# VHH binders against Reelin domain-containing protein 1 (REELD1), part 7

Target 1, 156 residues: Reelin domain-containing protein 1 (REELD1), of Homo sapiens (Human) (a0a1b0gv85r24to179)
Amino acid sequence: FSHGASTVACDDMQPKHIQAQPQHQDSHHITIHTHRTSYAPGDKIPVTVRSSRDFMGFLLQARRVSDHQIAGTFVLIPPHSKLMTCFQEADAVTHSDKSLKRNLSFVWKAPAQPVGDIKFLLSVVQSYFVYWARIESSVVSQQTHSSAHSDDRMEP
Below, E stands for the ipSAE of ESMFold2; O stands for the ipSAE of OpenDDE; V2 stands for 0.75 times the mean of E and O plus 0.25 times the DockQ between their complexes.

## First folded at step 2 (VHH)

Design g1 (from d01 with D105Y; framework vhh_nb_b201; at its last look DockQ between E and O 0.14; V2 from the best seeds 0.00; counts 0 for: pae E 8.0 > 2, grease 25.2 > 24.2, placed apart)
Fold by ESMFold2, look of step 2:
Structure g1 (fold): chain B 156 residues (1-156), chain A 122 residues (1-122)
Amino acid sequence: as target 1 above (156 residues)
Amino acid sequence: QVQLQESGGGLVQAGGSLRLSCAASGFTFSSYAMGWYRQAPGKEREFVATITSGGSTYYADSVKGRFTISRDNAKNTVYLQMNSLKPEDTAVYYCAATEYTIWGYTYEYDYWGQGTQVTVSS
């Protein structure tokens, strides 16, 4: 067994121990920076997670805004993390050990097919008793095709 | 050197009870989560129960309501009270220790004991 989140957490992204207390969203000290506001299918998007406090565990996914389904894959991940397969290979990242973590860098690759707007969801375990679930990034909008449709409006 | 020594195993009839003990040394016991795992012949080792340093407990579904994990920090000992035993509980039982359990239902243990045999006859 790995030192990471269980695949049971793929849908709800929740730690499964009874003692953990979910924390109010306003109290977390974490920023998910996507470095872009939009993307095209197949793009690689750098994602950084920065925290002003140490944490031990995490689960990171990209999800479609429309239906909350996991999308895309992670192609670069930091030390002390591991790739995880929830529904398709490498579609999530989790901790690989209990070392203290603070600033993590990832690269996410969008699917080749259009999937619409996405956002990143992150659950963080700061200590055995303290966690935040499903911290959201800003939305990263899917660009429309750069090819313009013909405008059939005629000049006078 | 960390040492975990299990005791209290043996032969018992179905419906009976046993209490397993695990004496620990070589670390600050009160700061560690402790757990019990078991391995039946020809099967993978499986989770049974864990108790955090703060005293919260978690159980596998197969033993919930029948087994109770507890700890005595003054004696550096963790216990597994096993009631209503079934032949399916026959296994070698292992004590385990870790500084903390990040996600609760995972095999995040750093140290393991040598095991004690539990045999439940029908």
Scores: ipSAE 0.013, ipTM 0.313, lowest interface PAE 8.0, mean pLDDT 82
Fold by OpenDDE, look of step 2:
Structure g1 (fold): chain B 156 residues (1-156), chain A 122 residues (1-122)
Amino acid sequence: as target 1 above (156 residues)
Amino acid sequence: QVQLQESGGGLVQAGGSLRLSCAASGFTFSSYAMGWYRQAPGKEREFVATITSGGSTYYADSVKGRFTISRDNAKNTVYLQMNSLKPEDTAVYYCAATEYTIWGYTYEYDYWGQGTQVTVSS
């Protein structure tokens, strides 16, 4: 029964039933595309997962670069997926069934408060014996409000 | 009753080849991922190769390029072609079948064969 990831996987993002060792990170055939390189609090960011091979299971999170804490929520998920609660509601996405998946699109919503730079982490289960844990996206930088010091130099 | 029966093991010289077979019964073979594991004396059981229900294959780094896993759904059989065998490949080889369950859920469908001995002599 493939009902998605359990909360036990929230921290290490590893399937608990597989006795095989995770595959080497360099051997994965998956790319995580963040369609933005920066974000402001509250922004919605499209995230795309592309794979050259089919997979059956996955767990997707956004984490802070500074302390690896899960951040934000997902507001759009593809078919055959479901929202998961690790620390807060909808802060992760996992599969809802064992259907074959390849390309997935998500929308992640940044927290309302600044949380710093983030990256997306993806674990993928190809089969019972084969998985990749914590595949990383590129960093999405938090936009810093440049205080435009309007030097209102009142010209006398 | 689910049964996995391995065959094809034996004694072979280094550089030689063997083909293992695993005949499966008692479950819908085509829906299962099949795999091979091995256990050498005094060592833990280790992953060798897997083939998904869809036919995707994966290998341990130690056997990549030398071993080939395949399946015949019509015969309910999974194979392991082992070429360029090394003494370090000496182990009991086990066939395994799993239905797809992941992420901390209890596996109701993990099946294992009794194993077949492969001995590679230097």
Scores: ipSAE 0.030, ipTM 0.283, lowest interface PAE 6.3, mean pLDDT 85
ESMFold2 (binder alone), look of step 2: mean pLDDT 86; pTM 0.874

Design g2 (from d01 with Q5V E44Q F47L T50A T52Y Y58R A60G S62F D72G K86S P87V; framework vhh_7ocj_1; at its last look DockQ between E and O 0.41; V2 from the best seeds 0.00; counts 0 for: pae O 8.1 > 2)
Fold by ESMFold2, look of step 2:
Structure g2 (fold): chain B 156 residues (1-156), chain A 122 residues (1-122)
Amino acid sequence: as target 1 above (156 residues)
Amino acid sequence: QVQLVESGGGLVQAGGSLRLSCAASGFTFSSYAMGWYRQAPGKQRELVAAIYSGGSTRYGDFVKGRFTISRGNAKNTVYLQMNSLSVEDTAVYYCAATEYTIWGDTYEYDYWGQGTQVTVSS
């Protein structure tokens, strides 16, 4: 492929060109909104990446909080992006071209088997010289109670 | 019209050397990153070397110091000096160009040459 991150980036999520400078995590301009605080196995979770500045490249994964391993799959992705396979089909999303991006919407599907709490990790290349790696979302907790005690209501 | 034309390929005995050239036209050469890729039959195309507009370089892991990329901006030409060649280096070598790269390790190139064959005999 001529565009996008390669599988070399699956573990560390780092861009590999020598001229880009990693930026301090406190300086990024991006939010990752999950719109839910909890999930059940098999759930589809909308994920929105919003930025106050244009960016060109990205790599998005969901990972288990317990051991940092990639979990789940992406089932809907925005224009100018493509699915990527790190360990299982469609478990990551990357850019497909150099177009400027700002607001991206995804749908992540939790595994059918329990995997515990998860969070989303995002690396962004704003420009040839500027990037942030492994920006984190809030944790999305795995539900542990009956529907009468569901964690889905933590964000009313 | 953008063109990238490779030359300098051919047959060489193992342990030998070749120098590949890629003549570029149709864009402002000095502002572009240039690269060499190779592809053997049935294998994925892989990075050999890249050189950015500022002169910084990057090599594929298999190169192990044997190859050197350079650029002559006055002649709009990028070069690949290949030393200590082995049979595993047999492939078609492609020149590529882009004004910028986003992720680095994928080298998102806009233009590609037609390739030049390198064959290394034992």
Scores: ipSAE 0.087, ipTM 0.467, lowest interface PAE 4.1, mean pLDDT 82
Fold by OpenDDE, look of step 2:
Structure g2 (fold): chain B 156 residues (1-156), chain A 122 residues (1-122)
Amino acid sequence: as target 1 above (156 residues)
Amino acid sequence: QVQLVESGGGLVQAGGSLRLSCAASGFTFSSYAMGWYRQAPGKQRELVAAIYSGGSTRYGDFVKGRFTISRGNAKNTVYLQMNSLSVEDTAVYYCAATEYTIWGDTYEYDYWGQGTQVTVSS
């Protein structure tokens, strides 16, 4: 049975069955698309994973750039995946079966409170001996309320 | 259908040795793991040893170098050499196989043998 990642993987995002070192980050064939460059608290952000090769397992998280803590929850997950609880319910996504996967779409919900800039981290298992840990997305910046100081300088 | 057949179990005195064999049939995996689990009466099933298609091995904490898992010359055959057996090693030993394992410390296998009894007497 392949029931997804164990909570043991929540921190380091590494498969525990593999004794080999992860593949070099530059060798991965995966891209994470966040579709947004910024977000406000509570926003839902689409996240897409694209791969040029099939993979069997994955673990997806959003983490704060400031302290690398897991943040937010996933509200939409693709088929053959399941929600996982690392620190809070549904704060991670993993595979639910052994089906081959390539392109995946998710929706991540930002915390209601400001948590700063975030990145999505993805680990992928292609085989027993081939995996990539903590593939990073681009940064999604937290929107700062620009106090529009409307300098309404009333021109006298 | 994948079938796993264990052999080599039996009664042995403490300090003795046994060699378990598992013959797998009905599958051809490019990437797979085969392993041995054991279950003692009233206890949970636990990993004894696993060997991956790449040749890497993993052992339960209780093994402490006493057991060795290896592949046979025949395709999809695995052996478990058990040395320095103790009464605590008494259990039904199961052969297991899977195409791949999940994330984490838990090993889930798709296929299981019927098990072979290993009894270690004092």
Scores: ipSAE 0.017, ipTM 0.264, lowest interface PAE 8.1, mean pLDDT 85
Fold by ESMFold2-Fast, scan of step 4:
Structure g2 (fold): chain B 156 residues (1-156), chain A 122 residues (1-122)
Amino acid sequence: as target 1 above (156 residues)
Amino acid sequence: QVQLVESGGGLVQAGGSLRLSCAASGFTFSSYAMGWYRQAPGKQRELVAAIYSGGSTRYGDFVKGRFTISRGNAKNTVYLQMNSLSVEDTAVYYCAATEYTIWGDTYEYDYWGQGTQVTVSS
């Protein structure tokens, strides 16, 4: 949809474009930069999506490596995007309009409870027939021994 | 006011080439999908080619390899280069524009030009 991905896409991260197929994974021109290789509970992790080509639509989530469940929330999003709720409020980000996009900066907040190693998954729609599904970032490892300086009590 | 104005049609011999142009105004051209359709005598209007804002293209089965669609966003213009024309390509060619649907919907063409005649003689 022009205003963002539907919640039906929360699990498979696929647009349901009739007669269209996802592009080969090796053909995308997109990088997800996590800016960190590890995180502690409650950490805020900058995430930058960079593309050498314009795209219009996207869906971004963080997933646990162990069970592929959605983890964490987004606390800062770029213009022309909006938060969406798949399982927990603000656990995904999607486009809010059809403007052309190349570089998008986000801040992801880790849950207060440990969720293990995570990676970011991104689906990108360049046009109706040209999209890439579930582009993966590098793994961001959960710190096994958190610093005493990582005190976050903002939990539900 | 939305307008689509086609040009470049005419009479051409079989095996020849034509380039159609469609000048668009009244909307944000770069965010719209542009298409060319044709209607031959006694037949329904059919897709010839479509181009989306990111440059991705779609072609009708009978024109693949012979026709090329392109767009110039700076000039708000879409083009159709037609090579190796045959008598079967004789039709009125229509330019169309639609607000491209991103994520899970089918595109619909919202605006249409008046058409330009292409006649291919043997």
Scores: ipSAE 0.016, ipTM 0.292, lowest interface PAE 6.5, mean pLDDT 82
ESMFold2 (binder alone), look of step 2: mean pLDDT 82; pTM 0.838

## First folded at step 4 (VHH)

Design h04 (from g2 with T106I; framework vhh_7ocj_1)
Fold by ESMFold2-Fast, scan of step 4:
Structure h04 (fold): chain B 156 residues (1-156), chain A 122 residues (1-122)
Amino acid sequence: as target 1 above (156 residues)
Amino acid sequence: QVQLVESGGGLVQAGGSLRLSCAASGFTFSSYAMGWYRQAPGKQRELVAAIYSGGSTRYGDFVKGRFTISRGNAKNTVYLQMNSLSVEDTAVYYCAATEYTIWGDIYEYDYWGQGTQVTVSS
């Protein structure tokens, strides 16, 4: 859709572009930078998507490494994007229009209860026949010690 | 105001033919992909055929070789020619439209018609 991915894509994170196939993972020009390598329950983690090429559509989620289930919510999103609900309110972000995009900044909020290590997954649509599915960030490890991040570090 | 109006449905005997039409208004038809879906009672809605702005087509596995989708951009109309009909083709047929879009979903077209009933008797 020009106004975003549908909930049908929540699980596989793939557009249903008839007769199109996702591009090989080696060919994307995109990085997902998490600004932190670890998180504590309730933490707000800045996440930046950077691309050397323009794209129009995307779907972003955080997933547990252990079972691939969606985890956490998004509390700040860039212009030309919108929150969507896959299983829990605001647990995914998608495009809201066809404007060209390159650098997108988000803030992800970890659940109050620990969910283990997570990865951000991103699907990106450059055009109908040129898309990449499930691009992975580096792992963001769960911290368990009391000196971990404080909720007072609420920075965009 | 977007409208998709199906016509051409009805009763036909097995082995017969039927031609469905879908008249579109309220958008730039030539830029949109058009599709036909069907839903039989107690079954999931399934893709019958789709035609893209450039004329490329896609068919559901159960209708390949029997059905043909086409479009007339000057008339803002999409057609489905159905040949060699069987009782298994009995369903409500829906016309659907989606902009050539950056995130297509075959189950969630942007616009849907109200449907036209096709009944095939033995």
Scores: ipSAE 0.049, ipTM 0.403, lowest interface PAE 4.6, mean pLDDT 83

Design h07 (from g2 with T98E Y100F; framework vhh_7ocj_1)
Fold by ESMFold2-Fast, scan of step 4:
Structure h07 (fold): chain B 156 residues (1-156), chain A 122 residues (1-122)
Amino acid sequence: as target 1 above (156 residues)
Amino acid sequence: QVQLVESGGGLVQAGGSLRLSCAASGFTFSSYAMGWYRQAPGKQRELVAAIYSGGSTRYGDFVKGRFTISRGNAKNTVYLQMNSLSVEDTAVYYCAAEEFTIWGDTYEYDYWGQGTQVTVSS
């Protein structure tokens, strides 16, 4: 859809483009850069999607490594995107229009309860027949102790 | 305003060739999928050929190997080269345009031309 992915895509993260197939994972021009390699409950993690080619649509989620369940919420999103709810409010981000995109910056907020290691998953639509499903970031490991942010600190 | 104007139809004898053109205006042509459909009297409208913004093509079963669809983005025009025509190809041919859908599963054409008559005689 021109104004974003629908909730039917929350699980498989794939567009239902007639006669189209996802491209090979090795062929994408996209990186998902997490500014931290670990997080503590409640932490805010900057996440940047960078592409050497323009694309039009996307769906971004954070998933638990252990069971692939969606985890956390997005608190800052770039222009030409919108929050969506798969299972918990603001647990995914999708495109809001057909504008060409290359570099997108987000802030993901970890749940208050421990959920283990996570990865970001991204599906990207360059054109009707050219899309990549479930591009993975590096693992962001959970720490069991301390907050990483003194300015966002929750007193014990 | 959006317009699709077909041309190139006419009367031709079986075994002959015709080239249809559809001139588009009022939208960003290069972003749209373009298609040709046909409708004979008493029959449903059927897909002849489609060409997508990325250049991929699709053909109806009865025209594969005989018809070729192409597009000229610089001229905002889609073409249908029709070779080895048979009486069964007699129909009104319609040009259609649909904007690329992102995360959509259906191709609902947004715009239709008024049609051009193709008549193939024995």
Scores: ipSAE 0.083, ipTM 0.441, lowest interface PAE 3.6, mean pLDDT 83

Design h10 (from g2 with R58Y; framework vhh_7ocj_1; at its last look DockQ between E and O 0.47; V2 from the best seeds 0.00; counts 0 for: pae O 9.1 > 2, grease 29.6 > 24.2)
Fold by ESMFold2, look of step 5:
Structure h10 (fold): chain B 156 residues (1-156), chain A 122 residues (1-122)
Amino acid sequence: as target 1 above (156 residues)
Amino acid sequence: QVQLVESGGGLVQAGGSLRLSCAASGFTFSSYAMGWYRQAPGKQRELVAAIYSGGSTYYGDFVKGRFTISRGNAKNTVYLQMNSLSVEDTAVYYCAATEYTIWGDTYEYDYWGQGTQVTVSS
């Protein structure tokens, strides 16, 4: 089955069917920690979302810095969440129920092919009337040619 | 048949207090987020306060600690205690209910009351 409303939100990451005011990005209390600053294709990257306030709903994606397209898949997700398909299977994570959430841990897997630098985008609904859309993590850089690709093929 | 019925509005002098109530029927109240909105003449409707099913609250910036939202789930009622009222609080106040929905995975979530007039005299 597919509940169509989630695919509608894949591009803009905006909640639907909610009468709420989007909040200024400067007013959220959420940290997205990527646990690594760089990656190689196929790597698994732990991601932690921490909030100083309870929240009910979320949508998490990884996106390429260059063009903001969704990349990679989630391979481990916390309780009270579920995998979602926007473009390819398991390329997004959303809540599965209205339980209050504070700290969520995920593992993202980079595509096998190079896709460049990525960042994580998170939309959060703290109450039905209050949400933030597209909160960003720090950039996770794909290893450069001089460090990862060229050195492996040229030296040993 | 969903109904939201506001009460407790009226005329009050500046600095005074009012308590608004909204009685709800026709849905599972404890699962819904409840809110109060207001609309003054010539202005857009604006969110005053909200309370989700788990009890957390939100207040519009203009409230500045003067108002308190609460809910009695056993009585299917949401309340707005309004203190330190000023002329600028004069408006029609509306109760609203919505089922918790994120990214469109639930059915019809917008219910509104008829409104109750609050008039603050100087």
Scores: ipSAE 0.012, ipTM 0.241, lowest interface PAE 8.6, mean pLDDT 79
Fold by OpenDDE, look of step 5:
Structure h10 (fold): chain B 156 residues (1-156), chain A 122 residues (1-122)
Amino acid sequence: as target 1 above (156 residues)
Amino acid sequence: QVQLVESGGGLVQAGGSLRLSCAASGFTFSSYAMGWYRQAPGKQRELVAAIYSGGSTYYGDFVKGRFTISRGNAKNTVYLQMNSLSVEDTAVYYCAATEYTIWGDTYEYDYWGQGTQVTVSS
């Protein structure tokens, strides 16, 4: 695996065999469903990709809303998929073959440290000439431990 | 060296039909896709149709069943049958071919023809 090619794909999330412009985001038929709307550090979050059409390839990442940096790792991936290393081991998922895919289920593990709100980004290759880049999920919010320090300072 | 040669373009009246042909030479790929793109003046190049080495096809949204991409009997030959042509279909049509690779594993090659002019007159 040439680490160089993987890194380029990790950044722009675009296939390299397609020189044409990516399809408009409004034209995609794909939905990313997060089974949770919030998370705590270390939590495991199920992520589901649903498509009304078959596709051959994909790249899935979780990124911080604040700075778009890749965050977390994937701990469960569907068949015909493989883990990738973009910035850290298993921080991305891609296809492992050219089999047709439609519905995919993943489990993403949040970093042990707070990283803020996240969203999932998905690029899909439907055909050799058709792809969508960086389809976004809804935001998954980081749970803020409200230190309810009830300053019940009973004034004397 | 891979070469793609288009033919079949020309002038046609609205409602008419054309059949484009693309012959690929030097193409030895086992897993590939071939397709047709078009580019109208002042517009971006857009996908018209594509066909996989396995036989699956894809069409642009504007095609609406009017065009059909198919393989010829000759190896690495593709056709684009265009029916019910409109003035909006006027463009240079390009044949394209690409080798299939797994994402991020290897350098991927894309090949393009020189293009053939299709003009649809009202």
Scores: ipSAE 0.010, ipTM 0.252, lowest interface PAE 9.1, mean pLDDT 84
Fold by ESMFold2-Fast, scan of step 4:
Structure h10 (fold): chain B 156 residues (1-156), chain A 122 residues (1-122)
Amino acid sequence: as target 1 above (156 residues)
Amino acid sequence: QVQLVESGGGLVQAGGSLRLSCAASGFTFSSYAMGWYRQAPGKQRELVAAIYSGGSTYYGDFVKGRFTISRGNAKNTVYLQMNSLSVEDTAVYYCAATEYTIWGDTYEYDYWGQGTQVTVSS
């Protein structure tokens, strides 16, 4: 839609555009910066999407590397976007209007339960026949242990 | 109230030509994609041709080079010029419309006409 992707796209992250095909993965002008290479349960991770070309629509999710299931929630989103629920409240972000977009900043919150390594997946619609599906970020690895010992008697 | 009304169908001999028209009302025609579908006896409905905003077109492989889709926004009408018709083109032809969108969630058109019969004899 003009006001966002629907839950029909939750699994494949593809718009259904008649006779259009996703563009080749090597042709996009988009990067996903996670600002961190690892996370701990409950962490808030800044995620920035940068594009050298304007686009109109998008769908952003975090997915487990091991089984591709959606993980975590979004707690801060940029203007001209909205939260979407695929399986858990606020587990995806999509566009909310037709404005042209280039740089989008988000904050993703890791689940309290360990979910393993994750990647951010992004689908982007530049125009009806020009879209990219499931652009991947670098892996953000799950920390199994803190680098420093923590005592249950110590406050943060 | 949306209406799509097809016309121009009929009986024609193989090798002949027909021009189908679809008159649209009840929506902002210039902001909609228009398509022509057909359904032959015993077959599923299939997309023949489509025209989108800015004049971009699609054609099914079985009609490329023989059919031409066009639109007249001033008349709220979409056309299908059918040349070099064969018996295999015999079908009911349907006009369809869908709004231009950033993110589509279905390959189906929103509005449909009632169809016009095209019969090609050998």
Scores: ipSAE 0.255, ipTM 0.655, lowest interface PAE 2.2, mean pLDDT 85
ESMFold2 (binder alone), look of step 5: mean pLDDT 82; pTM 0.836

Design h11 (from g2 with R58Y T101V T106F; framework vhh_7ocj_1)
Fold by ESMFold2-Fast, scan of step 4:
Structure h11 (fold): chain B 156 residues (1-156), chain A 122 residues (1-122)
Amino acid sequence: as target 1 above (156 residues)
Amino acid sequence: QVQLVESGGGLVQAGGSLRLSCAASGFTFSSYAMGWYRQAPGKQRELVAAIYSGGSTYYGDFVKGRFTISRGNAKNTVYLQMNSLSVEDTAVYYCAATEYVIWGDFYEYDYWGQGTQVTVSS
């Protein structure tokens, strides 16, 4: 859609363009830079998508490594994008128009409860017949360090 | 009034050629993707060829190397040049138009022509 991905795409992150096939994973010119390699519950993590080629459409989610479920929410998004609800409000970001895009900056907020290691998944549409599905970021690991003050009294 | 009007269909001998045209009116042709579909008796409608507004093309596997899709934005017309026709190409050919839809599905396409019959005899 010119106004963004459909919620039908929430699971497979495929545009479902008739008879179009995703490009090979090795052929994309796109990186997802997380700025951090680890997060704690409630953290705000800057995420930057960089492309050497213009694209028109995208869908961005954070997924748990363990079960591939969507995790966290987006709190800052770039122009020409919009928040989308797959399972909980603001848990995905998609394009809001057909403008050409190349570098996009987001801020993702981790859930208050632990969800384990996560990866960002990105699908990118350059044109109807040229797209890349489920481009992965590096793993962003959940920090194992607890608040020392809180943990000092935790004995069931 | 929005219309897609196909022409150029007819009867042709196997090995022959036909050129289909689709004249579009009532919308901004240059911004739309144009496609040719066909439906043979007793079969599902299938996409034969498509051309995006930027000039990128798609061809079904059974027509690659034989058919060529092109567009003339000044004339609001899309063409399908069909060479080396076989009896298996016998079908009603439909012109279809859809706005360039990022993350769209052709089930939500905007316009269809009424079709033009192509019959290939042995």
Scores: ipSAE 0.013, ipTM 0.227, lowest interface PAE 8.5, mean pLDDT 81

